# Designs tried in a protein design chat: VHH binders against Protein EARLY STARVATION 1, chloroplastic (ESV1). Part 12

Target 1, 368 residues: Protein EARLY STARVATION 1, chloroplastic (ESV1), of Arabidopsis thaliana (Mouse-ear cress) (f4i9g2)
Amino acid sequence: RSEKSEERRFDQKMSAHGAGIKTSSSAVPFASPKSRFLSKQEKFYPRCTPRLTGPQSRDTPPKRDTGIANEKDWGIDLLNENVNEAGTNEDGSSWFRESGHDLGDNGYRCRWSRMGGRSHDGSSEWTETWWEKSDWTGYKELGVEKSGKNSEGDSWWETWQEVLHQDEWSNLARIERSAQKQAKSGTENAGWYEKWWEKYDAKGWTEKGAHKYGRLNEQSWWEKWGEHYDGRGSVLKWTDKWAETELGTKWGDKWEEKFFSGIGSRQGETWHVSPNSDRWSRTWGEEHFGNGKVHKYGKSTTGESWDIVVDEETYYEAEPHYGWADVVGDSTQLLSIQPRERPPGVYPNLEFGPSPPPEPDLPPDQPQ
Short names: E, the ipSAE of ESMFold2; O, the ipSAE of OpenDDE; V2, 0.75 times the mean of E and O plus 0.25 times the DockQ between their complexes.

## First folded at step 1 (VHH)

Design w6 (framework vhh_4orz_3; at its last look DockQ between E and O 0.01; V2 from the best seeds 0.00; counts 0 for: pae E 15.4 > 2, placed apart)
Fold by OpenDDE, look of step 15:
Structure w6 (fold): chain B 368 residues (1-368), chain A 123 residues (1-123)
Amino acid sequence: as target 1 above (368 residues)
Amino acid sequence: EVQLVESGGGLVQAGGSLRLFCAASGFTFSDYAMAWLRQAPGKRREWVALIYSGGSTDYADSVKDRFTISRDNAKNTVSLQMNSLKPEDTAIYFCAADTPYEWSGLYDEYDYWGQGTQVTVSS
């Protein structure tokens, strides 16, 4: 069927009319500058109207794998006065806010603020605590603790600490960061835990690490890793991971890297266990000689084997991406903490501060 | 599209010989180490042979001196000559490309797999 291509020719002639708009130069008279007496608007410093609205809670668990946040990210704002307040919002939710100042021996001072709330039905609750600590030894600490439960039954706990202290052995200033996070599902057999730490000194010594655990019903995973920099070019990195699936399959991966001045080694193992308990493993290694040659070797339980020398350039990170200068730059609030005035003639008791958090478990010695 | 296509499988008597072929396309063949793996019924997949991008070869102990792996980079093919075949060699044989350039030791998964070819050795 032939449907016709109609040509419509629309002609429209729109005409050019040149209308001569007369530029009448009307001389706008110079209005005399009335001296507006700028009445000194008393800058009503808005009195901090007590925000009658209670602090707003985070209604969600922390995110996984976020590492250690900077102090700026926490927005630590300690109340300057001792406060003890509570109220009820229009929606029936309740809130509290409190602050305090603790004093101790050796010039110890702890400033803290705490706030929290609960929904009208009690189904959700949250608490946040901030603190600042110092003493005469030069110890400074910032910290945060957060916890909560939402209406879905999810619960979480989170803590963060940043510490400045003098290393007992080197007498160098050290900044240490740590974080712990956990969350549990209210509806599923699910939860996770993360522990993070970072340690820095002024000579470039750096330690970083994390422990991670998680479960989702019949699935579980475990992860550990660490990085060590001695500030002189020596680097150690390691990872150890394993997981179990719903099917009963297990797998793991671990590796270690050691380097100094272009010479070093890498080694690792990958393994899996089938539901029927069949085990598979592959081990590998690399020796870097610093001369552009690398010895690569490995084997598996399935008969794989290799042992070769290749021409390959060695690449490794001799320095941490985030080091002393960076952490100092990001620790302005920590550094600004002012200790109490030390009386003349009083010296801090160098009692060894709280035992450093337990050294992260060194990777289990690879069974020889 | 990346493809690995195995051929040459079949039925052979014990003591006989077969030659398997794998034709590769869709990737830079010369940059990859190529492997043969096999899976017998009810058994776990096992590594059989490897040829590096540079032409060096490795073999599982079970097939050493009986099997020979070779490659033709001009034709994008890898082959497995199997001699003195045994009933225990009965399996599906897979061609795989494992790692680019050279064997790096990080081998969680082979990059590319063929569909496999059946080899049956009768007693």
Scores: ipSAE 0.000, ipTM 0.228, lowest interface PAE 14.1, mean pLDDT 80
Fold by ESMFold2, look of step 15:
Structure w6 (fold): chain B 368 residues (1-368), chain A 123 residues (1-123)
Amino acid sequence: as target 1 above (368 residues)
Amino acid sequence: EVQLVESGGGLVQAGGSLRLFCAASGFTFSDYAMAWLRQAPGKRREWVALIYSGGSTDYADSVKDRFTISRDNAKNTVSLQMNSLKPEDTAIYFCAADTPYEWSGLYDEYDYWGQGTQVTVSS
């Protein structure tokens, strides 16, 4: 499995922290049985649909640990006209597609397209919705929601969005990306959920993170992590992972680092709780003074302890490897969204009087 | 002034049904994930059900196929239909809300909490 740049960086920090960590169980922490669930995706919908006017099937569940897709990976292509169509494919499956536009206050516009399909016996189905939003504040949004189920009873749901807005206090442009992903097995007590986010501004502020949950039979696991770069050299990174069994065994691993100008700290804990509530833990820390000296310390509930100063250079990731310039380059469709034309003569903030007369402006019989 | 107000609790015989409601005010309800949690006497609060802002749902294994969570974004309410109730379901049930960018499945991680409503299931 090929690592993404962000996942490689995350795995690198986890490996640097996790190397030499000892647990009281034989199980490797945070190794999940996701490969069984992922292999089911290849069996869901192999057949291509006929090349008539109907939509091509997009009946694929999300995959774990894949982060936030780029907008081009979705292939969003909104229709310019209203559509409301349905039909039946040669194999007996049904399909629909529809599109529309919603208008609202302050120049709000949402262009959307919705499509889906269902097998002949109704045992599998899928739905996918795309949209573009804008208003006169400069807000833009590009988004996707999809869901489906297959004949084995597996079900899934996924959202994805990109947002451009102006921060109210700093007046800076911000781009935010997010995704939610969920899949559940129809035959096992298994499923997972992920929420991912990335936030960027034009001065180098960056925030990234994920919250993850999953279950396979008797085991459940949680993962949370975050990265924060203030754009001025300050870095905070943290991870908090834990798991439990239905019999009451729990274990986890967490760490954080904070750095500015070569000075900072790292610290963490690995812990285990037995079913009878006995707790083992091992904590560690590093203080980096910015002068070639590092204070390393730690202890455990079993009596292990260390407290030493070493000669060691300080290394940490001072800037994100994926930042504002990268996200701008990857958000061309978002940035190209065209807002509505402004009405003539309404530009300043004005106090409006009572509502305009109720009569409609357009006759219903006119085109467009 | 954020407010979550639960209702619909009471005493019911085993095998019976109850429907809980939670009315929300003071925040943009449609942007939040909503959850039900419960706390039995002498036990920790545990997660029961979750409904995301997009309408997808998730349930604890102990209530799967018996409880149904739903939401009405027009009325700013979330509900929990509880069927086939067991004495083990006896607890105070709490409504909670989480921001669009945070989800935990763990109690005590939610932005807003209700006061709770008592559900008692007689054996």
Scores: ipSAE 0.000, ipTM 0.177, lowest interface PAE 15.4, mean pLDDT 75
Fold by ESMFold2-Fast, scan of step 1:
Structure w6 (fold): chain B 368 residues (1-368), chain A 123 residues (1-123)
Amino acid sequence: as target 1 above (368 residues)
Amino acid sequence: EVQLVESGGGLVQAGGSLRLFCAASGFTFSDYAMAWLRQAPGKRREWVALIYSGGSTDYADSVKDRFTISRDNAKNTVSLQMNSLKPEDTAIYFCAADTPYEWSGLYDEYDYWGQGTQVTVSS
């Protein structure tokens, strides 16, 4: 990946009117989307080969990685600079930075910063917008949107946001994270799309998921997964991954599990379809009774089958690997957002809940 | 209630053009990737075109430079402009949407599908 190699060699350059500004290569304006796309291929190709031996097995959903934190930190520094500037680099490329504030109803405040650039011939361009939002309901939001095109005709778009819902009246706090990324090659029949979300509340409710799609030349792949924890011991997890080729070959692996208090089930299917429409599959299931007995069953199109009851302890992850305490610790920038000062006699207009009473010695006031 | 309703199919001579429409309702259209797939007589369903929620597009090699997918988020509509049609493009064309799945169960390739619209290209 050439972009990571450049980070070790020298800082990237953004200039104004002939003056040079060096920055780390992690903030490279013209970073190639192909490097990002290739990292996706490394994770998902080749797909799992069909299994013909042994009792059932299942994939665990990928553990969460917070590699976005450094980007959030950098964007917030830009918000504090309040810069409006433009210039040209020695190579003829141009760049700009702008910033602003938007104010609205119910104490709404959005601070934002945007930067962008283009190559000297206009064949490459990029833009990045960072923002923080808050209002008097306790809402806080951090976000970024990045997009660009390079000289090879590649294009990409990326957004992520992190929000806090903090209701003073219900004593409920939630943090939600989401991201959506996509890229398309200008020189190859290739592209990819990814969306993911994470939601946490202070009582241990947790929901995570992702949907991914990509194509490289004659192959396309899909990957979806979800996890749900109710904070009371109930767990739902599932994955569904599959791929196909131009010749009509398809293969995939999918499973789900549901548990509460040692009782539950798992089931899944690994499958393959040949170009002539011959389908091979291996299905499996487990039924857990919470009494030290597990019913295991399955079959394949090649004639393998099993239907057994075994003495086995039920094992499952009843709590998320990364939960409320972790996300609070990793959301210091979000939690540090300072809302607009609320004037005396003005109270928040809460969404989806009863309005709080006006302050006792002042009339209610909602000027927006 | 989620619905995808295709329209615009019909009969056309080779070299002609058709525009397909898909009207979506019952979900937040702007958050979802939208796709067109087709199934020719006696063949498997094949992917034709995809438009991501951000507006970027992808096409199957067989339709590249002939078909154009677009979306109108204000009207919850995705469209497929089909130019230079060939007899090999004869198929039922399906609209599909990709959304998060929030309930237990094994998930399939697309969350929502239309019923399809017939396109017939005569030689």
Scores: ipSAE 0.000, ipTM 0.149, lowest interface PAE 16.4, mean pLDDT 70
ESMFold2 (binder alone), look of step 15: mean pLDDT 83; pTM 0.838

Design x1 (framework vhh_7d4b_2)
Fold by ESMFold2-Fast, scan of step 1:
Structure x1 (fold): chain B 368 residues (1-368), chain A 127 residues (1-127)
Amino acid sequence: as target 1 above (368 residues)
Amino acid sequence: QVQLVESGGGVVQPGRSLRLSCAASGFTFSSYAMGWYRQAPGKQRELVASISGSGGSTNYADSVKGRFTISRDNSKNTMYLQMNSLKPEDTAVYYCAADYSSSWSEEYLRDYSYDYWGQGTQVTVSS
C-alpha cells in the first residue's frame, strides 16, 4: 500500500510540473507518416497505422511534407508555377499538377496549387493542395491539405494553416495557426484524429492547445491539453487524457496549473471506472502563496489523504508542449505573401469581424 | 469490393412515411458508425442521422428529431432510416455513409471524410 501511495504521489507530482511529455527533439506533433514524435506516454494511447499505398515512382512530383516546423516544406514556390500538367510514371501510376487564382472584394486574392496521383490499377490515390490568401486589410493566410486513400478503405488526411490579422500600419493584431491530421483503417475499427492550434497577439497573449482522439483494438482514447500566457507573466496549463474499452472500462488523468509571479495553484485527478460503474479516484492539489509556504492536499477513494502546509520556495518555469512556434518561432513564409497592388486613392476596409472575409471555394475536389 | 446500396426512396405525399435501407458489403459492418446524409438541389450535404457500430448511440439533426428513426441490423449488414410525417422540405437525395470515427470526430466532418458512400436514393415529398 505504501508503494501504491508513493507511485500515485509521484505520478501526480510529475503532472504538477507542467506538460508530462516532452522531448528536446524539434519534431512536430503532426507530421508525414514517415515522421514521428516519440514518447512513452504517447504509446499508451494507441495509433492507427493504415496501409500506405501512394505512388512510389521517382517521376511522381515530390510530395511536400506538411511538417509545420520546416518552412522549406511549405511549397510556397508551387503557388508561383502556374501549372496544368499530367503524366504517367514508369510503374504505370499517374500524376497531375494544376493551379488557379480567385479574386474578390477589398483586394481579396486566393492562389492555389494542387497535385495528386493514382496507382496504375486505381487501387490507391493521393492529393495535395496548397493555398495562399490575402487582402488589403493586411490579412494573410497560408495553408496545405493532403489526403490519400486506397481500395481497402484505408485513408489519411492532414492540413495545416497559418493566418495573420494586422492593420495597414504594420501593427500585428494576431496570428492563428492550426493543424489537423487523421488516419482511418478500412478493414478494422481503427483510426485517430489530431487537431492542434496556436494563437497569439501583439501584446504577447498566447493560447495553444490540442485535441486528439483514437481507436485501436477495441479501445478508444482522448487527449486534450491547453496553455495560456497573458504576456505579463500569467500562465495557465492543463491536460485531460482518458480512455475506454468496448466493455465499458474507463480511466483517465487530468491536471491544471496556474501561476503568476510565484503565486498560484496546481490540481489534478487520476480516475478509473469499472464496467459496473464503480469509480476509483485520487485527487491532489497545491496552493502556492509566494511567501515560502505551500499548501499540499489530496485524497483517494481508497482512504489515503493528506493536508499539510510546508516551508518551500516556489520556483515555476513553464515547460510548454512542443508545437509549431516552439520550433520555428516566426512566420517568414506567411509574411512573404504579396498582396494585390492597391490602386491610388483606394483605401482598404479595415473592419475587424469575428472571421476573415468570405472566400471562394477551394479547388473542385474539396467539398464545402 | 466495398459497396453501400440504398433502397426505399420514391415519391410520397406530405404526412406519409418511407423506410430507407442501406445494404453494406466488403467490410466489417459492426465496426463502423453509419449515417444518413441528404442533399437538396443547390444545397450542401446535411447529416440527417447517425448510429454507432453497436447501435447503442444515435444522433439526429434538429429538423428531423421526433420524425425520423435510424436503426441497424448487424446480422444482415443493413442500416435503416424510418421517415415519418414527411414534409416537402425533406425532398432530397439521401446517401448512406459509413465512418468508424463519426462519434469522436464530429467537430470535423466533410463529405469526403466518410470512408464509404452509397450512390444515393431520391426522396420526393410533393403536394
Scores: ipSAE 0.000, ipTM 0.135, lowest interface PAE 14.5, mean pLDDT 67

Design x2 (framework vhh_surovatamig_d1)
Fold by ESMFold2-Fast, scan of step 1:
Formats: structure tokens, C-alpha cells, sequence
Structure x2 (fold): chain B 368 residues (1-368), chain A 127 residues (1-127)
């Protein structure tokens, strides 16, 4: 399991850089699905009976759990070495490194580097691929994909990607980041998956979110959250977390807030459904008038109820703490990608490259 | 506008071979891991194989290891599944699916991340 993968980490060191391998290659540790599951599940159980004097706290923003590393020297500089080689470490484990460079239409350029290894007995293996892409439309991309598995059927993978898009119509640059991680057991009906994304533009528009889900034998869980800032003072934040057992018990907690210029609302629900479909629910809401008054209300299926107006200053975060200038500062590797030189008189084809269209405000065919 | 179109299915005897193809359009094919998933009559969706966007890593469900080979041609925006030594148990509709990166199967969950699938191609293994 994960314990065996963690033990192997102490026996070996990872080779990261150089025209020749300077250190032993090693298997990347396998994260335990059980640890992640227990941490999440403990936060979702509605065991406390709500009191009229103590409605659930509404001032706590969604907890951000990012899959994107803050390390500045990821593996991007490996792209500059252009080596293809393989060998065997003193412990009998094997390693390889390869690189490539692809050119295409409209200035497309992809540089990549891949490395990997296997344990002496073949009981564990891993790979890691890094790349950069660019073209003449101003598109730039950095990415990594890592994966590993063992002879017991345990496996994991993770990826992250950072992308620069140029918006021809608005003349606006956008930087998007995303990351995904997954682990699964070969011996148990268990695994987990996590995805994060961040999107930013120069005018302060920001979108962040995460989708997480997993299973440990008889229980599954889901966790989603999102934040949206329009750069003009509007904010939308929401969280939706729930879990279920194979027996049919389900429980969850969800909330959202919407604010503009001190005026807005918050609302949420904590709920539980028994195997026979009996539902318990507690709903709450706040109306913020921007005048030092806040209307707080709520009820439960078991008879608790409140409806009060209090003197309270409204607090909400109209601007993200991490904005465009910070994003640009943290994207130096992305922004330093050098596209292929364009020959004189050759114009870029602006239809080339992945510039996703804006999501519609309202789906054209909203299901009922 | 994102589209995946499978082809290559048909009737084959046990021990035979088939090569499935999937043509992708409407997205940057090389940036996504791609998967083959299948659905046997009366059963749920089963993940079969995944290939990374770079083509550098592949993964398979145990029942097809050594018999099936997943591959891709990023210049042609095409995904392939070479199926050898086919068994009656391989009878299913086979779907090409776009995964974001490093795809896996969530058969043990009701929720799948695979956000785009094609219409499928039927493979029948029978004498």
C-alpha cells in the first residue's frame, strides 16, 4: 500500500537536473486515500443540534485546497537539457530520461522532457513528463504529468497546467491554471480524485474552483467549491459537500454568498437522509442591506426556527487577495517562453490555438 | 463543437482481432489524456485503457493487459485501440472519451470526470 511506497522514498533520491543523472532515481510516494477521506468526512457529519443562540458560522470562506505547487523550480528547466539516456542505480532500480521537440503549423512549438524509473524487482514504477507549448497567436502553455503504480495494483497520477490566452476581441490577456490528482487502491474498492482551477484576467475577473470526490469501501464523498469576482465589486462564493454510504445514508453541507458593494445575501443548508429516505434539514439565510442591519433567518425540519434583525457590519471580500499582478509575478516561466520567430510577411492564423469561448450566462437548454 | 467519432467495431470470432479508431475535433487533442471505455449489455460503464496527452504513459484494466494496446496520433487527432485475442467477455459498445489528464475509471462511483464521449462502436465476439 502507501506505507510501502513511503518506505521506498527513504531508500532512494530523485534525479532532477543535469546532462547526466547525478542522483539515484526514486518512486514518488503514494498518497493514502484513507487519510484524505477521514479528514474530509469528519467535517461533514451533522451531529450537533443547532441552537437558536448559535446558528452555524457564516463568516468562514471556503477552504482552498490547491493541487498546484508553489515551488518555482518544478521541472521546467529540464526542457533545456535535451538528453536521452538510461541507467541503473546502485540499489538495482532503473531510470530513463528522454526529450523531444515538435514543430507545427502557425508557429506551433512543443518542447518536452520525460523521466521515469522502476524498482529493482519491478514492483514499482513511475513516470514524469514536462512540456512547454507556444504558437504565433500568443498562446503559451506549461505542464506536467506524473504517475506511478505498484505490483499490488495501487496507482496514482497528477498533473498541472498553466496557460496564457490572448483575447483578440477584448485585447485582454488571461492566465489559467489547473491541477488534477488521483489515487486508487488495487486491493480495496477505494480511491480519490481532486481537480482545481484558477482563471484570471488583467481587469480583475477571477474564477477559482475545485471538484473532489472519492470512495473508501462503503462510503463515497464529494466536495465542490467556487469563487467568482467580476473585477467590478461583485463576488459569488459557494461550497457544496456531501457523502453517502453503501447502506444509503447521505449527508451534506452547502452554502453560497453573493455580494455587491456591501449589499447581498448568504444562504445554506445542512442535511441528512436516512436509508429509508427520511430527510432532516437545517436551512439558514442572511440578507445584508448595506446599512448596518443584517436579517438572519432559518429553520430545521425538527422545529428550530429563528428570524432576527441585528446591528452588524457586513463583511465580504470584494477583491481576491491574489490578483492579476500576483499571477503575472508567479508566471515568469510561462511568460518567458520564446515562440518561434515569425518570418517577415507571415501573419499568424488567429484561429489556431485553444482559446475556449466564454461560458453562457444561462444554458440555452436548461433541463427541468 | 467538441466531437469524438468511433469506428472499427464489428462481429469477430473468439481469438480474433479488431482495431478501433476515434477521430477527435473541436479541441487541442494533444493536451488531453484519452480513454477507451466500454459497456456490455445490461452492465455499467467500464474503463478499459488510458493514454496520456503526450503519449508517454498508458494504463489498462487487468482483464485486457497483454491483449489490448492503446495508441494515439496527435498530428491526425486520432486515438486507437488494437484488440487481440478477443473473448466473449469483450463484447460491448466501446466509447472514446476525453479525459483531462491522467484519466482513470470511477466505475465504483456514480460520478465520472470524463466530460466528452463519442457515440460508440459495437464489438461483438461470438461464434
Amino acid sequence: as target 1 above (368 residues)
Amino acid sequence: EVQLVESGGGLVQPGGSLRLSCAASGFTFSSYAMSWVRQAPGKGLEWVATISGSGGSTDYVDSVKGRFTISRDNAKKSLYLQMNSLRAEDTAVYYCARDYYGSGSYEWLDYYYMDVRGQGTLVTVSS
Scores: ipSAE 0.000, ipTM 0.232, lowest interface PAE 14.1, mean pLDDT 70

Design x3 (framework vhh_3k1k_2)
Fold by ESMFold2-Fast, scan of step 1:
Structure x3 (fold): chain B 368 residues (1-368), chain A 127 residues (1-127)
Amino acid sequence: as target 1 above (368 residues)
Amino acid sequence: QVQLVESGGALVQPGGSLRLSCAASGFTFSDYYMRWYRQAPGKEREWVAGISGSGGSTSYEDSVKGRFTISRDDARNTVYLQMNSLKPEDTAVYYCARDTYYDFWSGYSYYYGMDVWGQGTQVTVSS
């Protein structure tokens, strides 16, 4: 009887649990990523109108557009569940949930949860893994990895992580966020890849960037940007966006600016290359002297040029739009991670802690 | 031209530690996701750990979480695997691999798109 009772109970639990399990599918990974760059570019010679103020392109780096800063409650409920179970739904699809809690050297602790599903014929599947990590160096990490495919042949993969580095010896703290996402169509020659990173320290040093790549039919596009602030008034910003077709047409727009204490420069290039390798470009620059005068210069391959000095107040953003105070306020999940209690007199081994993420590329190689 | 060379494999006692290195050449190292795999005698090659390019994301197979740490030194074109609390079941040849996450158009899978492998380095955990 107990065996039969367990079977009936298990069937009831499995059925109820199976009915409650929903496949988390990025069902439309291809809403055809919209690049503002692509919507502005055409397969014709760009107009040669000199700009007298600001960047040639109005595509300034997004002020708060990595996507990571807007993540909320990204699966914390999954990490609070200690569930290991699997089953099969009435339609023949399968599902699983698993969780673990791993301990290691130097106070290492990892809580993780994973779930996934698969259709009866295996034509559709998905997985999500969520984790939090900490150790005695003051390191804390939140992360997620998701992947899947659907019956149309679409496939996708994404990862996101947020980390706290806390140097007990110097009392410095740094928060870093990163994400990578990619997707590929099974029915079209289409796909995209995106990588973002954000780095912040308690003294106002900030570094942000993104690298994006996509393809739709015979066109490919790349978008890269970065921002760096030293916390002492220096700023470096750059953007590089370009696209090409299978027939060899290429076009792009790139710029950078560097400022400190009202003095600095901006420069950029808008360019186009035809299939026969005929290149048009317009380059421009600004030199800011900090005295109410700005030297503006530029030229194009069609012979247009300018070299003027104007009366103009220098404007630039010396501080990030989203900085240390903002990231601390938005990182409640990360900051609430409970590390293992360190016994009195036991010192953390800083050499064996997780390495900080690599520095992002600054700037990318110029397209040719 | 493009190559990966692993080193650091040794005989260690259970509970011991070992650091493996993988030196990369012939490509822009910082642009690529790097992975470590291992293969025990008579078994299939299994994934161990991964690290993104300059984005800084890491991932691990469940049996090594908390014991192994992957890291990289882009200035030296090297990826590392720090292995702590080693167990006899960690005995295997360890391989370094370059992943194609940056170039998903090459037809590689998102998880198994390794296009360059090293020769491997033997790790034996025994007394």
Scores: ipSAE 0.000, ipTM 0.164, lowest interface PAE 15.0, mean pLDDT 71

Design x4 (framework vhh_8pnl_2)
Fold by ESMFold2-Fast, scan of step 1:
Structure x4 (fold): chain B 368 residues (1-368), chain A 125 residues (1-125)
Amino acid sequence: as target 1 above (368 residues)
Amino acid sequence: QGQLVESGGGLVQPGGSLRLSCADAGFTVSSNYMAWYRQAPGKERELVARIYSGGSTNYADFVKGRFTISRDNAKSTLYLQMNSLKPEDTAMYYCAREYSSSWYEDYYYYGMDVWGQGTRVTVSA
């Protein structure tokens, strides 16, 4: 098999790389080990009014859970408004909108807009900040940060950023994207946190992943996944999801796959632990030789086992993990950022970064 | 959480044989890919052989038919049986545990290799 695997790997290096690899499981004795318990996990959602109530003299910001691309585009448009104003609605709630322009060394420029509101007693509030940054090195950044709290003590925070780093001898050096969201209950032990990231370079190297955590109804869960593409045909993907209850029951599902041009392997484990620490698990693996044959093997703590070679086609298809575009949108606005005009005779200083501007206040954590 | 320790290297004449061992307290069939790499003086490190969790093996073309990678899970030990050794096989040999499944690691730790200190193989008369 070693000689066979090496021959297949050699042959595969001459083939086009696929987006992902999927294998039909119809010939496997057991169904996919992925746990449906984790796919039915619940998230806490704070009950909030991110928009001001009653008559208003300004446009209402989108809700925190409204569609991604439209909210991104709308917030970017707000960077063109040069306003600093505040008011009070008929119901006693207040609102503000402000914009600013911070300048620094090496052509650094940060354009930002911030808006927010609060109830008449201050028990409910929200803030939304949008910014674009650039300098003379080719650096560009877009970002947003939203946060709030309601009268029940619930709080939420979310942010996303997209950054371009551009070498002077390259049209596009790399793009880095990140997004984070969280919510916490003020009345019960409930909350969640999600972090997403993507990195791309001009040579096709790609790295992306997510870390998620939540708790609700005496249950906690964790989800992590990652993907790596080296730009040369190598693909590495993994997922680890698990949950537990306050009674001590735990369960999870984890897997990984590593492929190069259709040759590679997958392996994983589905497991369950009872409150008394009795553990059940099923481990499985697949070895793909790129020849229409797949070696499938596995075992469970209850005595099930298999070690077979099946006739099965290895298909290339996208993994359904949610990425940056599903959370935020495209990068058109980042690329449209206009840097400050460089005065004649002034050159970018590639050794020094921009001066760090003051970060916006976070009203739920550090209210004004 | 399990350092790799290579042994079995030494001086051998052309055509001879050596068996390298790699002890790994963290080695398990269900979670680890194990590999042997080598680095000759003045050259870059290169893959020699790999064994997957299911027992499948892969070999570099320059050792195919001469080297055999295997493991003993009861002893948590990886082996490389080297036959028909050539002067070109002279190198420092490293054991690697690839894609250690510490599922609690940050994304950046997935795919990280754990390397041993190496064992020297010299093939000369």
Scores: ipSAE 0.000, ipTM 0.138, lowest interface PAE 15.5, mean pLDDT 66

